VHH binders against Putative ferric-chelate reductase fr1B (fr1B). Designs and how they scored, part 17

Target 1, 128 residues: Putative ferric-chelate reductase fr1B (fr1B), of Dictyostelium discoideum (Social amoeba) (q54wu1r34to161)
Amino acid sequence: SNYNLQWIIFNETITIQVSINKKAWIGLGWHCQGCQKDGPMENADYSIATFDENGQGYVWDCYQENDPTSQPQNDTVFKGAEDNIISFSGYQTDQYSIMMFTKKLSTGDTVGDHILVNGPVDFVWAHG

## First folded at step 8 (VHH)

Design t21 (framework vhh_8dlx_2)
Fold by ESMFold2-Fast, scan of step 8:
Structure t21 (fold): chain B 128 residues (1-128), chain A 125 residues (1-125)
Amino acid sequence: as target 1 above (128 residues)
Amino acid sequence: EVQLVESGGGVVQPGRSLRLSCAASGFTFSSYAMHWVRQAPGKGLEWIGYIYSSGRTFYNPSLKSLVTISRDDSTNTLYLQMNSLRAEDTAIYYCAKEGSFTIDLTSGKYTYDYWGKGTLVTVSS
């Protein structure tokens, strides 16, 4: 498999690390309990990591389709991405892309790892 | 020589459907998110929606029930399906490629590498 996904839950936060063995942007989605009204991907929240020519990562927070703010938002490491994203780091070379972020967990949240990358589509869902 | 060429525009009666296409060349189409944006005469740009390389879509909530974005990576083509067209949908429709990174971190807005020249849709009785 060309990607590795790890996560750690600690003090009501989850830290997720994604590494991909290629130069790519990384999208990661998670499914919240009670947020799905229709379709398997409806009401999922997505974060997208992009990388500049020096390999520095940046995170975009994408809202669910029904949200009035359903466009990608540009977030920087300096500014803090979102109320729910505590930290982000990312780095890319010609051979790999890596992203790590920490977000707050709400009571009842579930994590489904939906990996989106530039190139062939890889979908994997894992719950924990 | 990245190129994006929109087509499928024209004059159409209210209530009908229309599908626009965008032919992409000069880059690995399957690797990038693609956007549709429109501009009505005398008005600003209005974002319609985008589609990730995975096929996942996000839409402007004002247009969500009226449009569908899809892609065919085997032919490097992006599509916009529009239903129940209204006079207010009269606009030039643009295809835009999302950049691999953002250089405008202060604005918090979409970053586009390349745009097509647009295709005009006129909804008229």
Scores: ipSAE 0.000, ipTM 0.101, lowest interface PAE 17.8, mean pLDDT 63

Design t22 (from s2 with E98R S100T K109E; framework vhh_8dlx_2)
Fold by ESMFold2-Fast, scan of step 8:
Structure t22 (fold): chain B 128 residues (1-128), chain A 123 residues (1-123)
Amino acid sequence: as target 1 above (128 residues)
Amino acid sequence: EVQLVESGGGVVQPGRSLRLSCAASGFTFSSYAMHWVRQAPGKGLEWIGYIYSSGRTFYNPSLKSLVTISRDDSTNTLYLQMNSLRAEDTAIYYCAKRGTFTIDLTSGEYDYWGKGTLVTVSS
């Protein structure tokens, strides 16, 4: 529908901002061209932001293949050793939903490889 | 041919609970995420939530405390449990299949829809 996605890579980190013109949750995933399937891609390599009735943002970390998401974390800076997300900020009004997070890129990371070696990176997002 | 058939709707009193079902056929149900969406009379689509093939769920934050989505892959059936029903929950409820990544859940850009089942909450 309508959204704005911006990112910047700096010192082995990527900072991503996503905004949409409605009151909704926001999902952002990492994706390669030619591996677009429903089932296999569902549980890997993305983050979801949700918001409470006061507009406070929470993030679910879904990008570790063997780590189930059980509870969101609120407007916080994550520990890099335990989570790939270094910082998160989320905000929602009746008209907009916005999230921004910074994540560490590792050598061999699919996102990092595409950005730094293979050219354009595929981003996917969902909201509702 | 993909088919989705919702059932379980009807007239219920405020404060009651109701469980909706969606029978799926024509695809490998266990391999796909499934969605619930509703539309109140004269309103746009409202996404309720979805469930991954793994059974993990994600909900519209405004509805999270009121609904539970589950699935039974042995019978190709998707469920929506609704608790503490309010008059504003009156809507046609749809189950839907979409690709792994969805740009606009409210646009009606789902791969496949059922015909919907009507829930009327009135006293």
Scores: ipSAE 0.000, ipTM 0.149, lowest interface PAE 12.8, mean pLDDT 63

Design t24 (from e13 with S31D A33Y G53S G56S S57T T58I; framework vhh_etentamig_d1)
Fold by ESMFold2-Fast, scan of step 8:
Structure t24 (fold): chain B 128 residues (1-128), chain A 124 residues (1-124)
Amino acid sequence: as target 1 above (128 residues)
Amino acid sequence: EVQLLESGGGLVQPGGSLRLSCAASGFTFSDYYMSWVRQAPGKGPEWVSGISSSGSTIYYADSVKGRFTISRDNSKNTLYLQMNSLRAEDTAVYYCAKEGSFTIDLTSGKYDYRGQGTLVTVSS
């Protein structure tokens, strides 16, 4: 596949690396067991990495409303989840986009196998 | 059963060097991305560095770039961290950590892959 996702859980944190074989922004969805509804991308928090023209990465947090027909949108960004991010590193070349971050895990949270690349039209489910 | 055993920590003066080792067993070491994670006294864990299964892709936290070097020897199932130009801020317990791909939804805090860690103290 054109992407690679790796993760580690340590002392109630999760460190995730996402590598995409193209120049794009990267989104990773999180699920809450107590707030999960039918269908993909519902009741999920997202972390989105963007890159400037020098390849420097930036992270944004957003939250998807409880709506079975919803698509993730950049204009629904809620920065309240950033206090759970312990570290972030992102960089981009002409061929690759990479993000790595460490985040605190909440009681009852789950991490789903979904990746958002280059906006709502590029939803990808990853199975280890 | 995954086992990770860190060693090589100790007391060192600012500007000094140490080399940490992590002996891995219970899994196919050469198939996994490996990381070093540290926890300073009174602080949460901080990811330090990571290295791909083949050793060809390497990342560092900004706080250690240019000073630390991660490497691995897949024939010995061993991960290394060479630490140069050590600073007081590098004082921490250092942990070796195994990374893996997502396979299913998982509940937070249920697993960790770390060993017992090795203490690094940087003081005059």
Scores: ipSAE 0.000, ipTM 0.139, lowest interface PAE 11.9, mean pLDDT 62

Design t3 (framework vhh_7b18_3)
Fold by ESMFold2-Fast, scan of step 8:
Order: C-alpha cells, then sequence, then structure tokens
Structure t3 (fold): chain B 128 residues (1-128), chain A 127 residues (1-127)
C-alpha cells in the first residue's frame, strides 16, 4: 500500500511524520547497533500509533526480545510511551492515518529501519 | 491471488550445493519480508531464514555460514543458496510471505505469522 514518510534532524532530535491513505495503526521500528541480536528476528523497539473511534491518536512503545533458541514469533515487553518521545500528534479519518512525533536521537540510532502499517488485519514492512 | 512457486530442489550428496528459488505473484513483493522454512518428515515446521523488504537477513543457527538468503525485487523472487549440505538438511523447503502483525494492547504481546506458503520443494541430501 501507499505511505509517506518525512523526517528532519535538528539539534540531536528527529521529527518524523508518517501518513497512509487508509484507516490503520502505524508503527515505526528503531534499532541501535549495540542493541541488536542475531536470530530469527532482530531485537527492535517500536513506536506504535493507534487511534480511537473519534480519530484521537495514542503512542505506545514496544520492545521485541529475541531468544536465540526461539522460532520466528517472539515475546514483546509493552511499556507505553517512552520518556525520550518529546512530542506526539496523531489523527485518523476514514481515508487516512497520520502520526508525527519528535524524539531524542541516541548514539547508534538509525532512521527508517522499519515501518509497520496495519490495515484491518495485515501489515506492510518497509526497510530503509 | 497470491502465489508462491518454489523450484530448485533435488538430490545432492553431502557437501554439495543447491539453490532454491521462489517466484512470487499477486502482491507488492518489494513491500513484504520473505522467509524459508523446512519440514523434516515426522517433525514440525522450522524456520530457516528471513529477509526483510530492505534486505536485512537472519538465519537459524544450524544453517548460519552455509546458507544465504537473497531477493530480487525486479523479478519478485526470493532465493536460498545452500552450501555444504548435510544429511540433516533433508526436508521439504517452503517459501513463505510475511503475514499479519497483531498486538494485544492489554498484554502488550504481539504476534507475527506467515500468511501464504508455497507448495514446497524436496531437498534430499544422501550418499
Amino acid sequence: as target 1 above (128 residues)
Amino acid sequence: QVQLVETGGGLVQPGGSLRLSCAASGFTFSSYAMGWARQVPGKGLEWVSYIYSGGRTYYQDSVKGRFTISRDNAKSTVYLQMNSLKPEDTAVYYCAKEGSFTIDLTSGKYTYSYDYWGQGTQVTVSS
């Protein structure tokens, strides 16, 4: 499906806007070199935007932990919003979903590692 | 209509090589991760290798250093190059497409699964 990703880096912060032309939740994954493990799936921290019935956006941070002996499915630790998210804005209509957030950059962080866009049931991976 | 068609299996001696191909159609191939899994007779299905849409790869420990997964988005094809094959690599190999990602907001657990599988291709490693 279609999505639009824009970002700007300024004074050790990054502001990211993600938009998609459908009613869906949106997730963005972040990795750092020292934080990743080899395995069926890499360790990742995700920021996920969900929307209520009024289009109000909410941000959640999730951590996926790799177990080297595990199958592709892994447990996730759910934390809610992290302190390093400086601001968040999100809204959704029947035709589109938009999220924008600003966070501090950490040493070793990269931009655009993963984007998760979920329709009613499916998601799309985009790796930058 | 999503289709995944595997080719390249066969009989090979220990230490030999095979290259599996999976031709995909019916979806935007470049947007999805792809994987290979194998079924040993009498055992469950086990994951072998995974490649994200951007090209990053992962391998099960038992095949790391011997197998290489790659993709060609222009051809909508994912490959598995298998070197230094062992008798214990004998299995039916399945190509799989990235499926649903669901999260239970109450528990914070999420599940991902493959949503489409190919018909499989037999790999036999024996003397």
Scores: ipSAE 0.005, ipTM 0.219, lowest interface PAE 10.1, mean pLDDT 68

Design t4 (framework vhh_7b18_3)
Fold by ESMFold2-Fast, scan of step 8:
Structure t4 (fold): chain B 128 residues (1-128), chain A 124 residues (1-124)
Amino acid sequence: as target 1 above (128 residues)
Amino acid sequence: QVQLVETGGGLVQPGGSLRLSCAASGFTFSSYAMGWARQVPGKGLEWVSYIYSGGRTYYQDSVKGRFTISRDNAKSTVYLQMNSLKPEDTAVYYCAKSEGSFTIDLTSGKYDYWGQGTQVTVSS
C-alpha cells in the first residue's frame, strides 16, 4: 500500500501526518492501553477525513453518526472522546490525500493502529 | 450580528434546581460548540460545561453529576440544568460560542462571543 505515516513528539503532544498516494478518504485509529475495549477495532478511537471534488477536507467523529455531507469544512481543531485531540486538518489533490492530527500524549497511547482507505481496514502500529 | 441572551437565573435555596437558557442568533448555531462559564464574586472566570455541534458533552469535575448541558438546534438554544445547587455555585453564568466550527479546548477560553450573563445565587 502506498501510504506514509510520520509523527513528531514535542512538549507532551504528538502530531501525526498520514498521506496516501491516491484520491481516497482516510480513517485513523488511536489505541488506548487503559481503555476497556476488547479486540483490535475496539481498542481504538477513530477520526475520518473525507474530501470534496475541490480537495477540501472534512473531519468526522465516528461516535457522532453524522453524515459527512452535513458537517462543515474544518480548518481548525477537533475535540475527541478523551479530550486529548488538539487539532485536525486534511487536504487532497489528484495524486494524494493528507490528514494531519495533533493530540495530547498519554502514557500507554499508541498511534496508527488502524487505517481505513476507501475500503477494508489496514492495521498499522506505532508506539509513541 | 451575533447575539447570545441568557435567562433562568435567580435566587434558590441549597439543594434546589435552576435551568438556564441561552438563545443564540446571527450565526449557524448547529455548526458551533457552545459552553457555559461562571464568574464567582472575587474570583476569575471558571469553565463549567460545553457541548459540541454533534452533541458530545463535557463537565468540570465539581459539577459533574449535578449539571446537565443540552442543546436544541431547531430553536438555536443551549441549556444548563443545575440540580443539587450549593452555595459555592453562586456566580454570574455566561453562555459562550466557540471560535471555530470545531474547537478543541473550550476550557482554555477559545470563545469569540459571550452573553450578558445571568446571576445565580444559592442561599437560604
Scores: ipSAE 0.000, ipTM 0.131, lowest interface PAE 13.5, mean pLDDT 65

Design t5 (framework vhh_7b18_3)
Fold by ESMFold2-Fast, scan of step 8:
Structure t5 (fold): chain B 128 residues (1-128), chain A 121 residues (1-121)
Amino acid sequence: as target 1 above (128 residues)
Amino acid sequence: QVQLVETGGGLVQPGGSLRLSCAASGFTFSSYAMGWARQVPGKGLEWVSYIYSGGRTYYQDSVKGRFTISRDNAKSTVYLQMNSLKPEDTAVYYCAKGTFTIDLTSGYDYWGQGTQVTVSS
C-alpha cells in the first residue's frame, strides 16, 4: 500500500491528513472503548471520503453503524457528523486522493485504527 | 441483479422454534453484512439482527439470547434461528443486504419479499 498519514492534536481536537497515491475512496476508523469487538475492523467508528468526477471530496460519518437501518446522507456532507467532525476538505486527481479533517477527541477513543481503500484493508495507528 | 429470497416462515406455538433462510444472488455475498428486520402488525419496520462479513453479530434487546443469526458464505445464505418464540414475535420477517463491504454498514440497500412468522396457540 502507498499512503501517508499525518496528524496534529490541539485543544482536544485531532486534525488528520490521509493521502493515497491512487484514485480511490478513503476510510478512516476510530477505536471506541467499550464497543463490541471481533475481526480486523472491530471497535471503530468510520469516516468515509468519496470523490466526484471533478475531484470534489465528500464525507460520510458512519457513527450510527450499530443501527443498520441508518443510511449515509447523499445530499448532506456533515449530516450526523456535527458533534464529531468539525471540518473537512478533500480532493482527488488522477494520481492522488487526499482528505483532511478535524475531529473532536472523545474520552476513551483511540484514533486512526483502520484505513480503508478501494481494495485491501490496512491498519493505521495514530495515538493522541 | 440483486435478489434475496426468504424461506422458513410458518405457524408455531409459543415456546417453539423456527429457522429462517435467505438465499442471496447478484453480488459478492461474502463481502457484505446481512440482516433481518420485521414488520409487526400495527407497528413500523423493526431491526432484529445483523451479521458482518467476518461473522460478528448484533441483536435487538428483545430477541437477544433467543435468536441466533449465522451465515454460510459457500451457499450465499444467511439464517435466523428463532427459539423460545413469543406471540409478540409474530411478524413478516425481511432479509436485507448491507450497503458497504469490509464489515461496514450504515443501512440496507436491498430487501427480500418477506416471510410470515405467526406465533399462536
Scores: ipSAE 0.000, ipTM 0.126, lowest interface PAE 15.1, mean pLDDT 65

Design t6 (framework vhh_etentamig_d1)
Fold by ESMFold2-Fast, scan of step 8:
Structure t6 (fold): chain B 128 residues (1-128), chain A 126 residues (1-126)
Amino acid sequence: as target 1 above (128 residues)
Amino acid sequence: EVQLLESGGGLVQPGGSLRLSCAASGFTFSSYAMSWVRQAPGKGPEWVSGISRSGGSTYYADSVKGRFTISRDNSKNTLYLQMNSLRAEDTAVYYCAKEGSFTIDLTSGKYTYDYRGQGTLVTVSS
């Protein structure tokens, strides 16, 4: 596979690096314990990285509502240390997209191994 | 080059204890977080425990919490795993893993660890 995801959890933080061998947006989801109520995809948090025409990366933090007809929406734009995201970097060329970020974890939070590549048609769930 | 050498495995009865060690070389040990990962016969790798660079923070999988203790000695470039109250389900080859060794294949959803060492076998059986 031409795709790589690496993550490290220490000191109540997670650092995630995602690299894909194509020009695309990247989404990563996780569940918070207090947010897990209905179904596997409901009440989940998503972070989505997008890129501008110059290859500059931006991360969006979206909250999925408890409504099966609801769609993830952009909540805020992060350009570094904001709220529970401590750092972010990302860049894109015609051949690949790379994203790396560090996020704080709360007690009771679990990282849901949910990866979205190129929109909802490429939703990948990895369970360890 | 990164080199990791696990030791301390063996045969123990249920309820017994073992202490695993991992000797690290080829890198600045104190600059990286470390983990223990196990692989039982016929199963994929399971993350067991992790420790911060200084040793000030430790993390455990629910299956071992309260029974296993991870620690490190940065002056000796060595990682440890104290295993108590061992169960048959703990039977596995145990590997130590350096920060950055975890990888997921986005196409298949399968994950792997770059262990670097051969591991140490722990068998819990009468």
Scores: ipSAE 0.006, ipTM 0.140, lowest interface PAE 12.1, mean pLDDT 64

Design t7 (framework vhh_etentamig_d1)
Fold by ESMFold2-Fast, scan of step 8:
Structure t7 (fold): chain B 128 residues (1-128), chain A 128 residues (1-128)
Amino acid sequence: as target 1 above (128 residues)
Amino acid sequence: EVQLLESGGGLVQPGGSLRLSCAASGFTFSSYAMSWVRQAPGKGPEWVSGISGSGGRTYYADSVKGRFTISRDNSKNTLYLQMNSLRAEDTAVYYCAKEGSFTIDLTSGKYTYSYDYRGQGTLVTVSS
């Protein structure tokens, strides 16, 4: 699926806009350049946008404790949290989904390497 | 056809050591993370250890950390588990598992990584 990704860095924050030409969830990940990144899933923080039936967007700031390639059985999963997101705007129609958000920029963050666009159950990672 | 064949199990006394092997075929071995999962009599499966496709990242369950070492030889399509300081609680059938897909629950912010295809297993009995 085609998507457009734009960002602006200002005053230790990053504002990111992601749009896609379909009705879908959108997720964006940050993977630090110094981190171990072998495997299909990498250690990263993720921002996930969901939309209700009226097209209103909601954002989740997710974090991961351990390597997602393992099946640890407890306490080693993404957990929804909004502590790092400063502002959010999102809207969806039958033809497109868009999200724009501002978050604190962390050392080593990279953009565009992990974009998730899928339905409510499974995610597919985009690798650079 | 994905095939995984475990070997190396047996009877060992407490404090002893065993090395398990898993011969993999039917897929590009180096492209997938691998894990060891065990099932004790009358219990459900317990994840033990995982290793990335390159071998650069390893992860262990708290119950085995410091005693077990996972490794792989991508030139031989073989996964290994070196088990030291074995305890009665380690008695189980040990299975080799290939990485699979994951599912996320946005309500909780949790995701679970599921394994794809497991072999017949190899029995490890720790008893005096």
Scores: ipSAE 0.005, ipTM 0.198, lowest interface PAE 10.4, mean pLDDT 67

Design t8 (framework vhh_etentamig_d1)
Fold by ESMFold2-Fast, scan of step 8:
Structure t8 (fold): chain B 128 residues (1-128), chain A 129 residues (1-129)
Amino acid sequence: as target 1 above (128 residues)
Amino acid sequence: EVQLLESGGGLVQPGGSLRLSCAASGFTFSSYAMSWVRQAPGKGPEWVSGISGSGGSTYYADSVKGRFTISRDNSKNTLYLQMNSLRAEDTAVYYCAKEGSFTIDLTSGKYTYSGFDYRGQGTLVTVSS
């Protein structure tokens, strides 16, 4: 299916928007590199966005086996395992599903004219 | 190079059970989350279930929650889906998928994304009386 991603970096935060051109759930995971855990996938956490009949988005935290642990409404602070997720919102129409979240960005030294140097981050993505 | 081979599908009556298997090769199996994705006749693909690399976390679509169980055996490089209380709407080809990754290079603002890698023919599950 068609899929769009946009992001903006501002004042040590990154806001990521995912949009899918169908009426669907959206799953998004992330992995912390350099977190001194035994395996890289041991630090992967999933968030699943669902939408009600009015198009309002909700996020489920899938940290524990089998069941979501929380069901916040949109515009609520999203609590991930790293506790550095600042906000979440989601919205769905008949043609589109959209999810946004904001996360704290680790900063590094500037090299050259205002270039921020940071390591990469890994995300795992799914929709259904 | 990544190879995924699904098996275990078949014809079953409503209320029945099936266990699907996926044999994986060509990558370090325990380092990647795995999923099951299905595609019903004439419809697009639907994510069904996912499991973390260690097997410590599992995730399910609402349509299968309480009926399906995902598991993995990292010593055998094998992913499983136990399907109970099958319904006609579960009729689909089921694919094993190595979950894609999404990487953002914060220096350049560039990103890369690899979607699900499901290269097998899948395994057909038909639920009918």
Scores: ipSAE 0.000, ipTM 0.137, lowest interface PAE 12.0, mean pLDDT 61

Design u12 (from b11, 25 letters changed; framework vhh_8dlx_2)
Fold by ESMFold2-Fast, scan of step 8:
Structure u12 (fold): chain B 128 residues (1-128), chain A 120 residues (1-120)
Amino acid sequence: as target 1 above (128 residues)
Amino acid sequence: EVQLVESGGGVVQPGRSLRLSCAASGFTFSSYAMHWVRQAPGKGLEWIGYIYSGGSTEYNPSLKSLVTISRDDSTNTLYLQMNSLRAEDTAIYYCAKGSVTIDFSSYDYWGKGTLVTVSS
């Protein structure tokens, strides 16, 4: 298929890369338990990456009702749509689109090594 | 002062291979992750891949079959091996020092870049 999802865990963070072998926008959602304000979104926060004519990526907080007040952000540390998201970046060429997220991992669960994870990390993936 | 100097660029024919080098100075090279990034004419930056101080590599999935990243800590040198070059590989290639992430804002130093032109 035209899609690939990779992740890497370092220093209690997870960086997730979503790539598509096509010029397209990419959406990624995270499960947010108890997200009351986003009830219609099935307890998920969404971020959408779009790209300009030079391939520079921008990430938007997805808001209900197609709210255009959401501002594009690139390589920016932000808080809002998803708790513990540290940074975003993205870029695009004529053949591919890439979106990248870095997120803090919850602590408390161990599988017997240096990686501490608490609670499930859920995602919803979409593309246009 | 941290300095990164790319070399090995030039004009190559389609289908050929090319190896780029990045000479690092001013920091303990063996202790840091290193990245390769490129920018095609009129396009934005495209992450190619990185190599951690422990030798682990990760690649842009769209480029995974085309490239190999390696390092020689004894000479403070980072390498990018590219195979089966195509016209769309024409770009300025940068090496960068930064965190083990694919977020460009985490990279604290970049080289000036070396131009690769794939001529048909």
Scores: ipSAE 0.000, ipTM 0.104, lowest interface PAE 16.0, mean pLDDT 63

Design u13 (framework vhh_8h5u_2)
Fold by ESMFold2-Fast, scan of step 8:
Structure u13 (fold): chain B 128 residues (1-128), chain A 122 residues (1-122)
Amino acid sequence: as target 1 above (128 residues)
Amino acid sequence: EVQVVESGGGLVQPGGSLRLSCAASGSGFTFSSYAMGWYRQAPGNQHERVAIIYSGGSTEYPDSVKGRFTISRDNAKNTGYLQMNSLKSEDTAVYYCAKGSVTIDFSSYDYWGQGTQVTVSS
């Protein structure tokens, strides 16, 4: 497979690992299932990981309205209430790229009584 | 349906070691196919993640336990483990085991075990 996605939910947070078997950036987004006014790229909340020349990862917590260049952070930095990302780590070698992050789950991102494992959260965007 | 049971907690002196176990059962379940993690509730009802192992074998730890704790699993026994070394008083907590992709909500979903108490004596 081109990528592997694994996740675990605990106390209204989600920890996700995305791994890709190549040297590339990684993007992962959320999409509200059953939202009548929500398109694939609308009202999506994205987490994007980029890597420097030494393989150090940096994460950008952005949504359609925000400029992602204003919000970099590495695996020693996290944002709480201001951003939804609580923690991040990312690593890249010649053979793979891996990101892991913990993100606060937002009630505003779901409709009705949808449970998170059933589709209010999915992979919206692939690596580039 | 999948069920998990934690064990191995106890009282230990600072600098000591404990190994926690997480036994899983359920039709078609195996830890090798899922991420699994250990979480703890410290005194004062603060919750935190302490270790995760993903199906491919990669692991993640917060700085508070990095280098002291090691997560592993035994697929033949369908059991996960948390090896805790160089224990500190700050590690005193109830420890919980979770299978990846399980929604955790103690009020609405009963997918978690009762936890196992770890107490590091003064």
Scores: ipSAE 0.000, ipTM 0.303, lowest interface PAE 12.1, mean pLDDT 61

Design u14 (framework vhh_etentamig_d1)
Fold by ESMFold2-Fast, scan of step 8:
Structure u14 (fold): chain B 128 residues (1-128), chain A 121 residues (1-121)
Amino acid sequence: as target 1 above (128 residues)
Amino acid sequence: EVQLLESGGGLVQPGGSLRLSCAASGFTFSSYAMSWVRQAPGKGPEWVSYIYSGGGSTEYADSVKGRFTISRDNSKNTLYLQMNSLRAEDTAVYYCAKGSVTIDFSSYDYRGQGTLVTVSS
C-alpha cells in the first residue's frame, strides 16, 4: 500500500491519478503503441512530478529524441507537450504526494499505452 | 539481454561520501534515460534519481536533493551516483535501472543486482 493508481476513461480521454502515502517525487511513463515499437525510452512519453516547499506541483516533459528542454509547468495545460495531453495537476502534503494528468486517446484506431506497474508493462487500450 | 552491474557500495560513516557505478550492456546505452532506485532493509523501493539520455537533464528525490549527483559517461556505457553528506537513513541496496521510474516501485523488475550502502558509526 505504498501507492494508489486510478484510471478513468470517458469520451476518448484517459485520466490517471497516482498517489503515494509519503512526501516524494513521482515518475510515470507510458509507451504509445503507434509511436515506436521496441524503441528507446526517449521515444516513449514520460512525466516526472516534483513539488516545491509549499506543495505546489510541477511537471517535466520527456519526449522522444530530445532531452527535456521545457521548464517545469504548474499550469493545468501542458505547453509543448503532445497535443493529446490535456492537463496536469500535482500537489503534496506532509503525508501524501499526488499527480494527476489527462490525455486524449487516438481516434479511429486501436491505441494502447504501456504503464510500468508491478514489473513489466500493463496495457490500457482504447478504440474509436 | 539487458545487463546492469552495480558497484561501489560499502560501509561509510555519517557525513562521508561514496560513488556508485553501473556498467550497462545489451542495449544502446546512449539512447536511454537511466535511474537509481534504492531499497532500505524492511522497506519498499524508493526512486532516487533520473538522468536523460544526453545527460543534460537530471531529477532527484527530495530526500537526496543537494547531496547526491547523478551523471553518465555514454562513451563507457556507465552510470554514476555521487553520494555526499551521507546519513544513516541512506542505508539501502542501490539499484541501477534502465529508463524512467515506475509508479509501482515495490514490484518493479530491476535488472541490476544492486550494491549495498551502509551508513553507520
Scores: ipSAE 0.000, ipTM 0.148, lowest interface PAE 11.6, mean pLDDT 62

Design u15 (framework vhh_7b18_3)
Fold by ESMFold2-Fast, scan of step 8:
Structure u15 (fold): chain B 128 residues (1-128), chain A 121 residues (1-121)
Amino acid sequence: as target 1 above (128 residues)
Amino acid sequence: QVQLVETGGGLVQPGGSLRLSCAASGFTFSSYAMGWARQVPGKGLEWVSYIYSGGSTEYQDSVKGRFTISRDNAKSTVYLQMNSLKPEDTAVYYCAKGSVTIDYGSEFDYWGQGTQVTVSS
């Protein structure tokens, strides 16, 4: 595949690195415990990394509202806005895009159900 | 079999330095993120630093500027250079292997046996 996903769990936190062998934005989706789900993006929270012309990365929190056909919307910046997001970094060149972030884990969290890359949504199964 | 073997711990005075090493085997080292965590006696486990397969690093705020993580893929070894050590850095330090594939990601990370670092006068 054109992407690599790595994570480490320490002391109730997870640090995730996503790297892609192309110039693209990156999204990683989460599903809440106990939510009903008929489609891959229904009732999901997303973290999206975008990059500027100089390769600097930015992270955004997007909530997908019970509509499997709707696209994620930017609703906040994680830096200081989310108490469960600890750190973020991202960088992009002509050859690759990379993001890393650390967040607090809750019992029953699931991780990486969705990988989004400048095109079709890729559904990826994982649990936290 | 995945194996992580830590060395380099010991007793050091405040302000001193130590270099921890973790020799890894049983997997393709260059393909995985590696990290260090520590456990203070009677406290919970605290992450210290990570280094990803691509070389990017992250640090706990309390060690930024004092600790440096690095890796040598040819030797399958990850290092933690610890400078300006404080009594609060006294802990057992563990080397850890990160998970890679999310589709079939394991719930289990591999951890070494740990190495004791004591900072005391």
Scores: ipSAE 0.000, ipTM 0.173, lowest interface PAE 14.4, mean pLDDT 64

